# Ledger of designs, part 34: VHH binders against Ribonuclease D (rnd)

Target 1, 374 residues: Ribonuclease D (rnd), of Desulfotalea psychrophila (q6ajf4)
Amino acid sequence: MKQENIISTTEDLKKIVNKALKLDAVGLDTEFVWERTYYPQLGLIQIALSDEECYAIDPLSIKDLSPLGELLADRNTIKILHDAPQDLIIMSQATGATPQNIFDTRLAAGFAGSISTISLLQLVSEQLETELDKSETRTNWLKRPLTEKQLSYSLNDVRYLRATRVILLSKIIGPKIKSWLQEELNLLNNPANYSTIADESRYKKVKGVNKLDRKSIGVAQEIATWREQKARELNRPRGHVIKDDILLEIAAIRPTRPEELANTAISTKAAERYGNDICQATARALNKKEVDLPHQQKRSQLSSQEKGALAQLKELITLKCDILGIDPALLGNSNELKKIIQTLYKGKTTHMRQSFGWRKEFLKDFYQIHRDTI
Short names: E, the ipSAE of ESMFold2; O, the ipSAE of OpenDDE; V2, 0.75 times the mean of E and O plus 0.25 times the DockQ between their complexes.

## First folded at step 10 (VHH)

Design n3 (from m3 with S56R E99K; framework vhh_lunsekimig_d3; at its last look DockQ between E and O 0.01; V2 from the best seeds 0.00; counts 0 for: pae E 22.9 > 2, placed apart)
Fold by ESMFold2, look of step 10:
Structure n3 (fold): chain B 374 residues (1-374), chain A 120 residues (1-120)
Amino acid sequence: as target 1 above (374 residues)
Amino acid sequence: EVQLVESGGGVVQPGGSLRLSCAASGFTFSEYSLYWYRQAAGIERELIASIYSGGRTNYVDSVKGRFTISRDNSENTMYLQMNSLRAEDTGLYYCAKVKYEGWGYTIDYWGQGTLVTVSS
C-alpha cells in the first residue's frame, strides 16, 4: 500500500504543481461519482510527472483546489488526458481555471490510425504492449481510505500518458495531419466548445417529446425547465425530481390541478412534493399564445438525389481517411453528414464544424463537385 | 459559524452606480469561490456573477461589461461594482458561499441580502 502517493494538503499540492510546471508534459485524470447529485462529485485527481512518479490528489482533504488551476491554465506545460472534455469540465469547475495546452490521447489516436472512441486500456495495450487492470469499475471514489486496488487503478490511468503521447505523435505522419490535430486540441481550451445547453432547451433531450402535440410540447418545455432549475437547487439528478417518461406522461395530460396527477405514473411522494409546481408550469405553457409555443420538430427527409450524394460523401470520407491513416469518424457522425447534404442542396446555412477549418479543406473537392452540379 | 453580510444597497437613478460589499467570517476566505445572486420581486434568485478562489471571474450576459466582481482576501470581503444600472437591476442582492463536494460545489450559505432599487 503506497500511501505516500496521496496528496492530502494544500502545501503538498503546491509542491507537486511547482514540480509539474517545470516539466514539458504531465498526465492528468479524474475519478468521480455522479449518482445522487446534479453536479458530479469529484473523488480523486491523478497526476503523472513521469511513469515512476504518480500521485493521487485527494479533493476531499483539500478544501480549495485552485493551486492546481495554475497548472491547468499553464501555456508551457502540456496536460495529457484521455477523453479530455469531461475531465476538463470537472477540473475547470473545481479549480476555477480555464484549460490551456491540452493533449487528448483519444483524439490523437484517431489521427494516428486508431478508432477515435478507443478506451485508454485498449490504447495503452496497442501502443505500449502493456496490460492495464480493469477491475475497479463501479467503485465508490468518495470512500476513504482508498483501497490498494483503487489507488493502483487510479495511478495506472495516468502512468503511461506521457509515453503514449510520444508514440502517438511519432505515428502521425506529415505536418498537415499534425496541424489538423492541433486545431482540434485548441478547441479543448474553451469548455463552451463542447457542452452548453440552456434550461429552456432541455426538453429537446427528452426522448419521445416530439410525439406530443404542440401544446403538450409547450407543457413539456415548461416542466423540463422547472425540473432543471429544481434539480440544480436541490443538487439532485433531474430524474430524481421527475423521470423523463413521467414528464412526457404529465405533459400529455396537461394537468391544471394537482389531483389530476393521479392519472399518471408519478409517485405519491413526487405528486405531493411537486404537484403545485408542475401545475404552475403547465399553466404558464397553456397561457402562451399559439405562435409562442415551440414547434414539433420533425426529422428532415432526404430526396433520392440527396441520399445518393450522402452515400458518395461517406464513401469519399472512408477512402480518403484510409489513405491518410485517420479515423473517418473525425469528419462527422451520420447526422452531421446528413446536415452537410441538406445545407448543400437546400441552400440553408447552419453552423457546422465541417464548414470551417481542416474539415472544410478535407472536403473541398466534394463541395466543389456538388456545387458545380447544383 | 459562517456569516455573510451584504451592504451597499440603496436607491439610484438609471445609469447610476453602486458598490456592494459582502463581508465574510467563519471560514478561510481565500480558499473559497464566492457568488453574487439577485432576486427581483416574486421570482427565483438568479446567479449574476462569480469569482473563484484563484481570481477568475464569470458574468451572465445581462450584466457583462456593466458589473465587476472582485475580492480582497486581506479584508475577507467580496465586492460587486455595478455601473450603468437599469430598472431591471432592481432587486435583493445576495452573496453566497459554496461548499465543495468532490470537484464541484453547492451553495452552502447565503447572506441576508441588500436591496438595490433603480428608479427615476
Scores: ipSAE 0.000, ipTM 0.106, lowest interface PAE 22.9, mean pLDDT 83
Fold by OpenDDE, look of step 10:
Structure n3 (fold): chain B 374 residues (1-374), chain A 120 residues (1-120)
Amino acid sequence: as target 1 above (374 residues)
Amino acid sequence: EVQLVESGGGVVQPGGSLRLSCAASGFTFSEYSLYWYRQAAGIERELIASIYSGGRTNYVDSVKGRFTISRDNSENTMYLQMNSLRAEDTGLYYCAKVKYEGWGYTIDYWGQGTLVTVSS
């Protein structure tokens, strides 16, 4: 691939987008660096109009990516991506557009007899009997100029997406399974479905938070919320603002004065910079009514009966998925399956993805049997 | 009630031309994409041409350069101009109302079809 395949101006981007908008489907991919920033740093966007016509869009050179946004938002042109959510987030942020009409080849693979976690390389190898080079997977995509090898590698990530889509669709068995895939793909039209965790819920992702008492959990929530906002503001990783372990320590201490932070592992610099904010966050938590504080999430161990039911569920899923030719992983991960059982046995209505759509239908018989027996 | 009524089919010699029409009613015509399908004997119905609500068009390779899909929103009518007809173009042609839901499309209404026969 030659340097001529690089799009570096808005005008040239418009030309390509205009051509793309006339097509039924295009392949898209992104290369980014995500090491020292809150947001991924977009290094390259690849577009395939055909197997022979692929372009690398240079976001570092283009001031206005709005034309790409037009394509993303277009409801008539299919945007084919592999493992789409991350790319969609990045492109949405870069263009300001809401992506529409997305086809995720990874997702489709799970419905087409492959594993739902299959890599693009594996998928292309499996479906097209083509081997792709893996040599540029850890490259600096922010460095210019790009090498020919980098360009070649990057374009190969989109070159085969159109063909892959067609093959995958041909392998999906029956209209029912196709409808399930469509249901999943439709979820990609709403950024809320693949967007980030709410700031107020970030504390749940802090390892060890459940070891805290309820008041401290409340403090952790406020600090985590603040940290998230601060990380965004500074465009820094969360851990660069305050590490999880330090966050927990602070939450346990419940500082009312910045000087009290000296009793934690927080750096002097961080304490000086963030001390007041942390104390304010703490104060917010401490001023909350107990009823408004987060509940401690206790990992409940499954009873013997629940374990038995879980085993049955897994077996059912496996058998039925084998018959249907779909990946059991599509039904849910281990934790989700556990939650299903817990919900059934505890009588709690929880909003799980297994409680609606094709998954609900898929599991209908299981639900009926267990509802009648419990 | 949504109705799609195809017309314009007939017998034509190879190399000849036909113009199909699809008269639509019962919905806001200008807001919807419409497709032409055809079904040959012993073959599954296939999409051959698409016209979107915005006027963009798409064709399958087998008809590209020969067929032209168009629409007149003032008349609630979609057209298919078919030139350079071939024997393999013989079939029942259907007008379809398109509904987009995420990836791909669904057809929520079909016409009754009009027969096109290309024979010497």
Scores: ipSAE 0.068, ipTM 0.376, lowest interface PAE 3.6, mean pLDDT 90
ESMFold2 (binder alone), look of step 10: mean pLDDT 84; pTM 0.835

Design n4 (from m3 with S33R E99T; framework vhh_lunsekimig_d3; at its last look DockQ between E and O 0.01; V2 from the best seeds 0.00; counts 0 for: pae E 23.5 > 2, grease 24.9 > 24.2, placed apart)
Fold by OpenDDE, look of step 10:
Structure n4 (fold): chain B 374 residues (1-374), chain A 120 residues (1-120)
Amino acid sequence: as target 1 above (374 residues)
Amino acid sequence: EVQLVESGGGVVQPGGSLRLSCAASGFTFSEYRLYWYRQAAGIERELIASIYSGGSTNYVDSVKGRFTISRDNSENTMYLQMNSLRAEDTGLYYCAKVTYEGWGYTIDYWGQGTLVTVSS
């Protein structure tokens, strides 16, 4: 791959984008580094106009990526990606555009008789009988100049996407399953999917938060909120501000003075730097009314009956998916399936993804049976 | 319009029997789970019996063996046969209907209730 395939100016990017906008579909991929920053650092964008015409777009050299945004937002040109969500988030942030008309080859693979977690390498191997090089998977994509090997590797990630899409679609059994895939793909067009979790909800992602009492959960919420904001401000990972385990310790002790943080595993430096903020966050939580505090999400153990129902659900999913040639993982993960059972037995309507769309339809017989027995 | 109309309530002596009816209209009766509730004076409404669309029944312990819930889909009517009535069975008896939302269900309609008084 010649240095000639690197796009390093807005003008050249515009040219490529203009060409892309005339095509039915293009392949896209990104290379990024996400180790020491709050936001991923975009190192490279790859675009395939055809199997023979691929370009590496250098975001470090191009100040204005708005032309790429135009392509992303275009409703006519299909943008083919493998495991699209992460790349789309990154590109959306880089361009300011909302992606439209996305085809995710990984997602499609799940509907085409493969596993829904299949790598691009595996997918290409299975579908095109082509072996791709894995040698550059851990490369520094922010380093310039890129080597020929890096470029070659990166372009291979997009080169076969167009062909892969065609093959996957051909393997999907029947119009119904195609419609299910389309339903899933349509979700990628929703701007909400590219929105970040509310800062106030970040505490839910802290491992072990549910072990805390309600007041401590409130404190954890405020600290997590602060941490999120601080991490963003400093452009650092959340854990570099304060680790989850330390956050939980702090939440449990409910510090009112920075000196009290010495009773936790927080570093002296961090305590000095963030101590006041942490105490202020704690104070905010402590001043809240109990009714305004987050509820403890109790991991409710399944009853024997619920376990039985869960087993039946899993069996049904497995059998039906086998018949349809789709990956059972598309129906939901283990936790989601448990939640289905719990919801059914508790008689509460929850808005789970299994409660609407093709998943609802897929599971309708199971639901009907349980409506009569529960 | 969905309607549930309870009937059959009255005054009965301890040890006596009553048969309550719930006449339903405005929906496909055979497809829905139905409930009997009762409410005694000063006490919260309580579920006492349920019958599913498929005919399966459930009872609370306090009425088990004494009360029988049944349904006649041809007549769009649910029944509660109450035997061996006790003073504590005194209250307003309500019929309730469920609705199905997606894969879940909720009670969406209540009858006006029928009064059952067990007194010597």
Scores: ipSAE 0.020, ipTM 0.253, lowest interface PAE 7.2, mean pLDDT 90
Fold by ESMFold2, look of step 10:
Structure n4 (fold): chain B 374 residues (1-374), chain A 120 residues (1-120)
Amino acid sequence: as target 1 above (374 residues)
Amino acid sequence: EVQLVESGGGVVQPGGSLRLSCAASGFTFSEYRLYWYRQAAGIERELIASIYSGGSTNYVDSVKGRFTISRDNSENTMYLQMNSLRAEDTGLYYCAKVTYEGWGYTIDYWGQGTLVTVSS
């Protein structure tokens, strides 16, 4: 782990990319700092051409990362990552390229008999008899020069990805299950498939918002929408604009004049800076027609019959996944499974990933049984 | 309270067989991956076999073809069938429940271990 493994010029980046483009597959990873900003700050990009040939690309030294974008978008060389979505978002933003031909070892592990939330360290331990240390999990990746420990840690994050992919593919038996994996991998080609929630829906993530009455939920929605836009504009975490608890307190009083904010725990500085914006957001909510106000989101409750059907669904998934050797979590989380039941029994038209693709095929017998019963 | 209890260890001649058991309680057994580790005198614990929640298995090369890991979710028990035992298999055998943590992992619980001695 010498400074020679650090790529700090565009010319050296082009050389590594050209070598990578001649290979069947390369490993990729990123390191970033995401503490005081709305957007993550990219600190390092790692690439493995083989288990023995790994490099750390320094984005602080290289202003034009578009040569790496050529690799990211290449349709012939596989880019192997572990838990790819965040890394792909960061690299797509940094290079201007849309990713192509991605293999995610975490996702593939779920189709190979592992859990689909497995960490890289655990996966490497299970597959390669190799232990990776955690010693650099909380370090400043923006500080230069990189220490020898930081460099060694960062390169180990990519070193085994090519070997891990080969082993995982050997454990995924049969073209049907491999086609299901490929269906999921194709979704990684567009970061929008795993993008953040809409600004107008952000209020749903504020703990305690459903304790407010309907008009106050409407005020919370408008304030949370504004807060997200302001946080993005300032490049600051949304809680640094106003915290969730303060947002709820403000929504409850529905302030139309800035002086009413004195009845909340909002700081004097924040009230002076944002008071007019907050009151304008409140006014927008209060001027809405009743039909346009959000409804309270009650905690989902299932009838006794629905609970029985959910248990049958979980049992079917467990049995069939055991036979096929795949992780049951790939079929959906607890909330998604409840939504299947509510759709079947209440007739709601709801978009859910279990209604199309390989998951629909997987669940067809369950749908047939309960369609005929209902 | 999570508990893991190993049993089935003992003294056996080279070429012999033993079956180890790991009885588990205090968690939803069927949802967790489980592991067998061993520790020989003077060296740190090593992973030897794992079994996924879906039943898939993995082994280190030194035990492939000789050891078989299995689980019975109805009995909350994991097993290690050990055949063709060698002197190098002597050690303390542990079952473990492991949960990941970001780019690392945490071993939530270990059993006390069961001793396997292979002697001529």
Scores: ipSAE 0.000, ipTM 0.103, lowest interface PAE 23.5, mean pLDDT 82
ESMFold2 (binder alone), look of step 10: mean pLDDT 80; pTM 0.787

Design n5 (from k80 with G35Y S56R; framework vhh_8h63_2; at its last look DockQ between E and O 0.13; V2 from the best seeds 0.00; counts 0 for: pae E 20.0 > 2, grease 24.5 > 24.2, placed apart)
Fold by OpenDDE, look of step 10:
Structure n5 (fold): chain B 374 residues (1-374), chain A 120 residues (1-120)
Amino acid sequence: as target 1 above (374 residues)
Amino acid sequence: ELQLVESGGGLVQAGGSLTVSCAASGFTFSEYSMYWSRQAPGKERELVAGIYSGGRTNYADTVKGRFTISRDNAKNTLYLQMNSLKPEDTAMYYCAKVTYEGWGYTIDYWGQGTQVTVSG
């Protein structure tokens, strides 16, 4: 890879973006390091204008990535990515732009007879009979200069995206399935659809939180919320602020004074640094009305009847998806399917992906049989 | 009128290869999953191989690794390449159109079949 393919100036970036804006589609990928920060550290952006014309954009050398933002926001040029959401989040943060007109090859693969979790390497291998090198999957993308091997590897991640898109689309048979794909792709145009968990909901992801009593869960919620905010502020992983296990312990003891934190596994340094904040968070929780406290997520064991219904749902999905040649995983994960059953049988209307769009249509018969509650 | 017409059957020696074809008409071929089935004398009809509308393939364990199902949507034709044939593969081979009904899939149409005979 000729050093000529590295873009290190805003001017050069503008040039390639201007060229890209004239194209029907471009391939994009990012390399980042996500180990010691709250936000991923962007190390490289790759763009493919064609199979033969690929560039590595160095975000460390370019302060203003706004030109790339223009491309991302453009509604006419298709931006092809593999497993798009993470890259879109990173690029939107880096450029300040809202990505539009996205094609996700992984998503499309699920509709094209492949598995929806397929890697780019596997996808390219399957669709283009080309083997890509896996040797640089774990590298320090923040280190400069990049090696030729790193550059070559990184560019291969975008080089074949355009061709892959074409092939995938050719394999998707029928206007209906195409419409389903388009529906899913359209969701990528809204950043709100990117897997973001609200700060107030982060406590649900803390392992063991459900073992706490309701008041302690409330405390955990407030501490988790604070932790998330603090982690963002400091640009540190949430666990570097306070570990989950320690968070749970603190939630259980419900500290009202920083000195009480000494009874937990929290470090002295952390207690000194965050003790007041933690106590304030605790106080917020304790001052809440019981009705405003989070409900204990009871691992609701499915009844025998519910288990039967779930099995039937899975079977239906499997059979129908087999016939259609799409990945059953597109309909939902195991937890989502369980939720469907619970909703149907418990009469609780929860907003689920399966309650609208093509998924609702897909599952229509099942819903009808089960009281059409969704 | 929906039609499935199988061809390519014949007599082949054990270890040999044979390709059977199914010409489809009267429906949008590309939108439907297709199967090959076979029925040996005195035995029940069994599904052998399937190719879905999305292109994914499925094989019975008895033929996995030996048989390959494929389709040409432009020609509305289904194929079954059979390699390493065994006497137990002797059967009438049928092309089948699959449709989704209710809680499962069903075969809504069968061809007339083509005879494959493998001599030991």
Scores: ipSAE 0.000, ipTM 0.233, lowest interface PAE 12.6, mean pLDDT 89
Fold by ESMFold2, look of step 10:
Structure n5 (fold): chain B 374 residues (1-374), chain A 120 residues (1-120)
Amino acid sequence: as target 1 above (374 residues)
Amino acid sequence: ELQLVESGGGLVQAGGSLTVSCAASGFTFSEYSMYWSRQAPGKERELVAGIYSGGRTNYADTVKGRFTISRDNAKNTLYLQMNSLKPEDTAMYYCAKVTYEGWGYTIDYWGQGTQVTVSG
């Protein structure tokens, strides 16, 4: 039986979207399953027009989701999500639209004095004195019909987003902090700003790759690049193509002939299917000049002076964030802070989000003092 | 009418402790960030501590580890517990309300203050 709040036809979707486009803001969320595929399998899309008017959009029943894309791309109606990037990627793929005018309550919470890893449940509980149901955290969102409990849970994930936004904005003190939040929110208008890392960089995520010599790291880079492209082509997790530990074994051997794969734990099926591709990737790496190979990630040791500067940086961030009422994590994690110090003292130019935008302005006095010192 | 009334100030020996409080009325106290600031004679007013409606706190370097800000939303009261007091803490202490205006804010009301004097 059809439930009142489930949208299962394109015509009903158009009606809800038309209502949403007349509002200043709506809440959005998705539910998906992501176990055996490269791309997430979208199971449900939720929309809140108000605390009282919430709908679950069934993408399994609706083949044309392009009306939702009109809402997603609309520059007048704000779309409010909690921890938006993954939801935006999934909806952009499902609708063909590029998101616009996004408000992320988790990001805004960091600028409003909460921790920037706060869950929606915790945020709503603290801000609205309302307890949310969490009983459906592990459930199959692809199964139909949805239970009443699944539906209730899913709608509550969007029900309070409009109210939460209003309260968060009331706590974001100062035109500087508002402009910083807006800068971060603008990045959400382009999924490329928060999507996957470049294929050529995937090898850096393989645990143990830095134990290989430089030529073998180059081979690992080429194989990992190929693996990502193949996984995407097949719509399978990258580990189902070649597991990380097997990738490292292969990179260490630098196979030029498929027969050499027998010296690794690669399955006979994978060796038959991918052996030529793997050897081609190896050849690409071995044809590079040594200067053009990826560098081993050397473990950099901080000098006593650098450790002192790092401590000063951490103190500055903590104090200034405490005074401004924002989460210090917005300025960077531990590795990013070490990178700032290494850039200042070792003179290397690297891409750091702390070298641009509001973070650069936040840190300007620290940069000036330490540039004058070194 | 909006009102902030500080109390609890007085004369305290160095190393001692004192709690000042601020009774608030005329606005929904629980919805606003509240601050303590202080002004010593001949010096500019400086922020001492802040507390957000969600309870997170912040402190100036000069008082961190020694002062604790807190709030009781049921009593509409803001507190500042001051421990290990130093003569440098001698000042008029003010509580303040932050008012939001669109994406901006201002500290738009200060109480009359309560004097804290730390002796030698």
Scores: ipSAE 0.000, ipTM 0.109, lowest interface PAE 20.0, mean pLDDT 83
ESMFold2 (binder alone), look of step 10: mean pLDDT 83; pTM 0.825

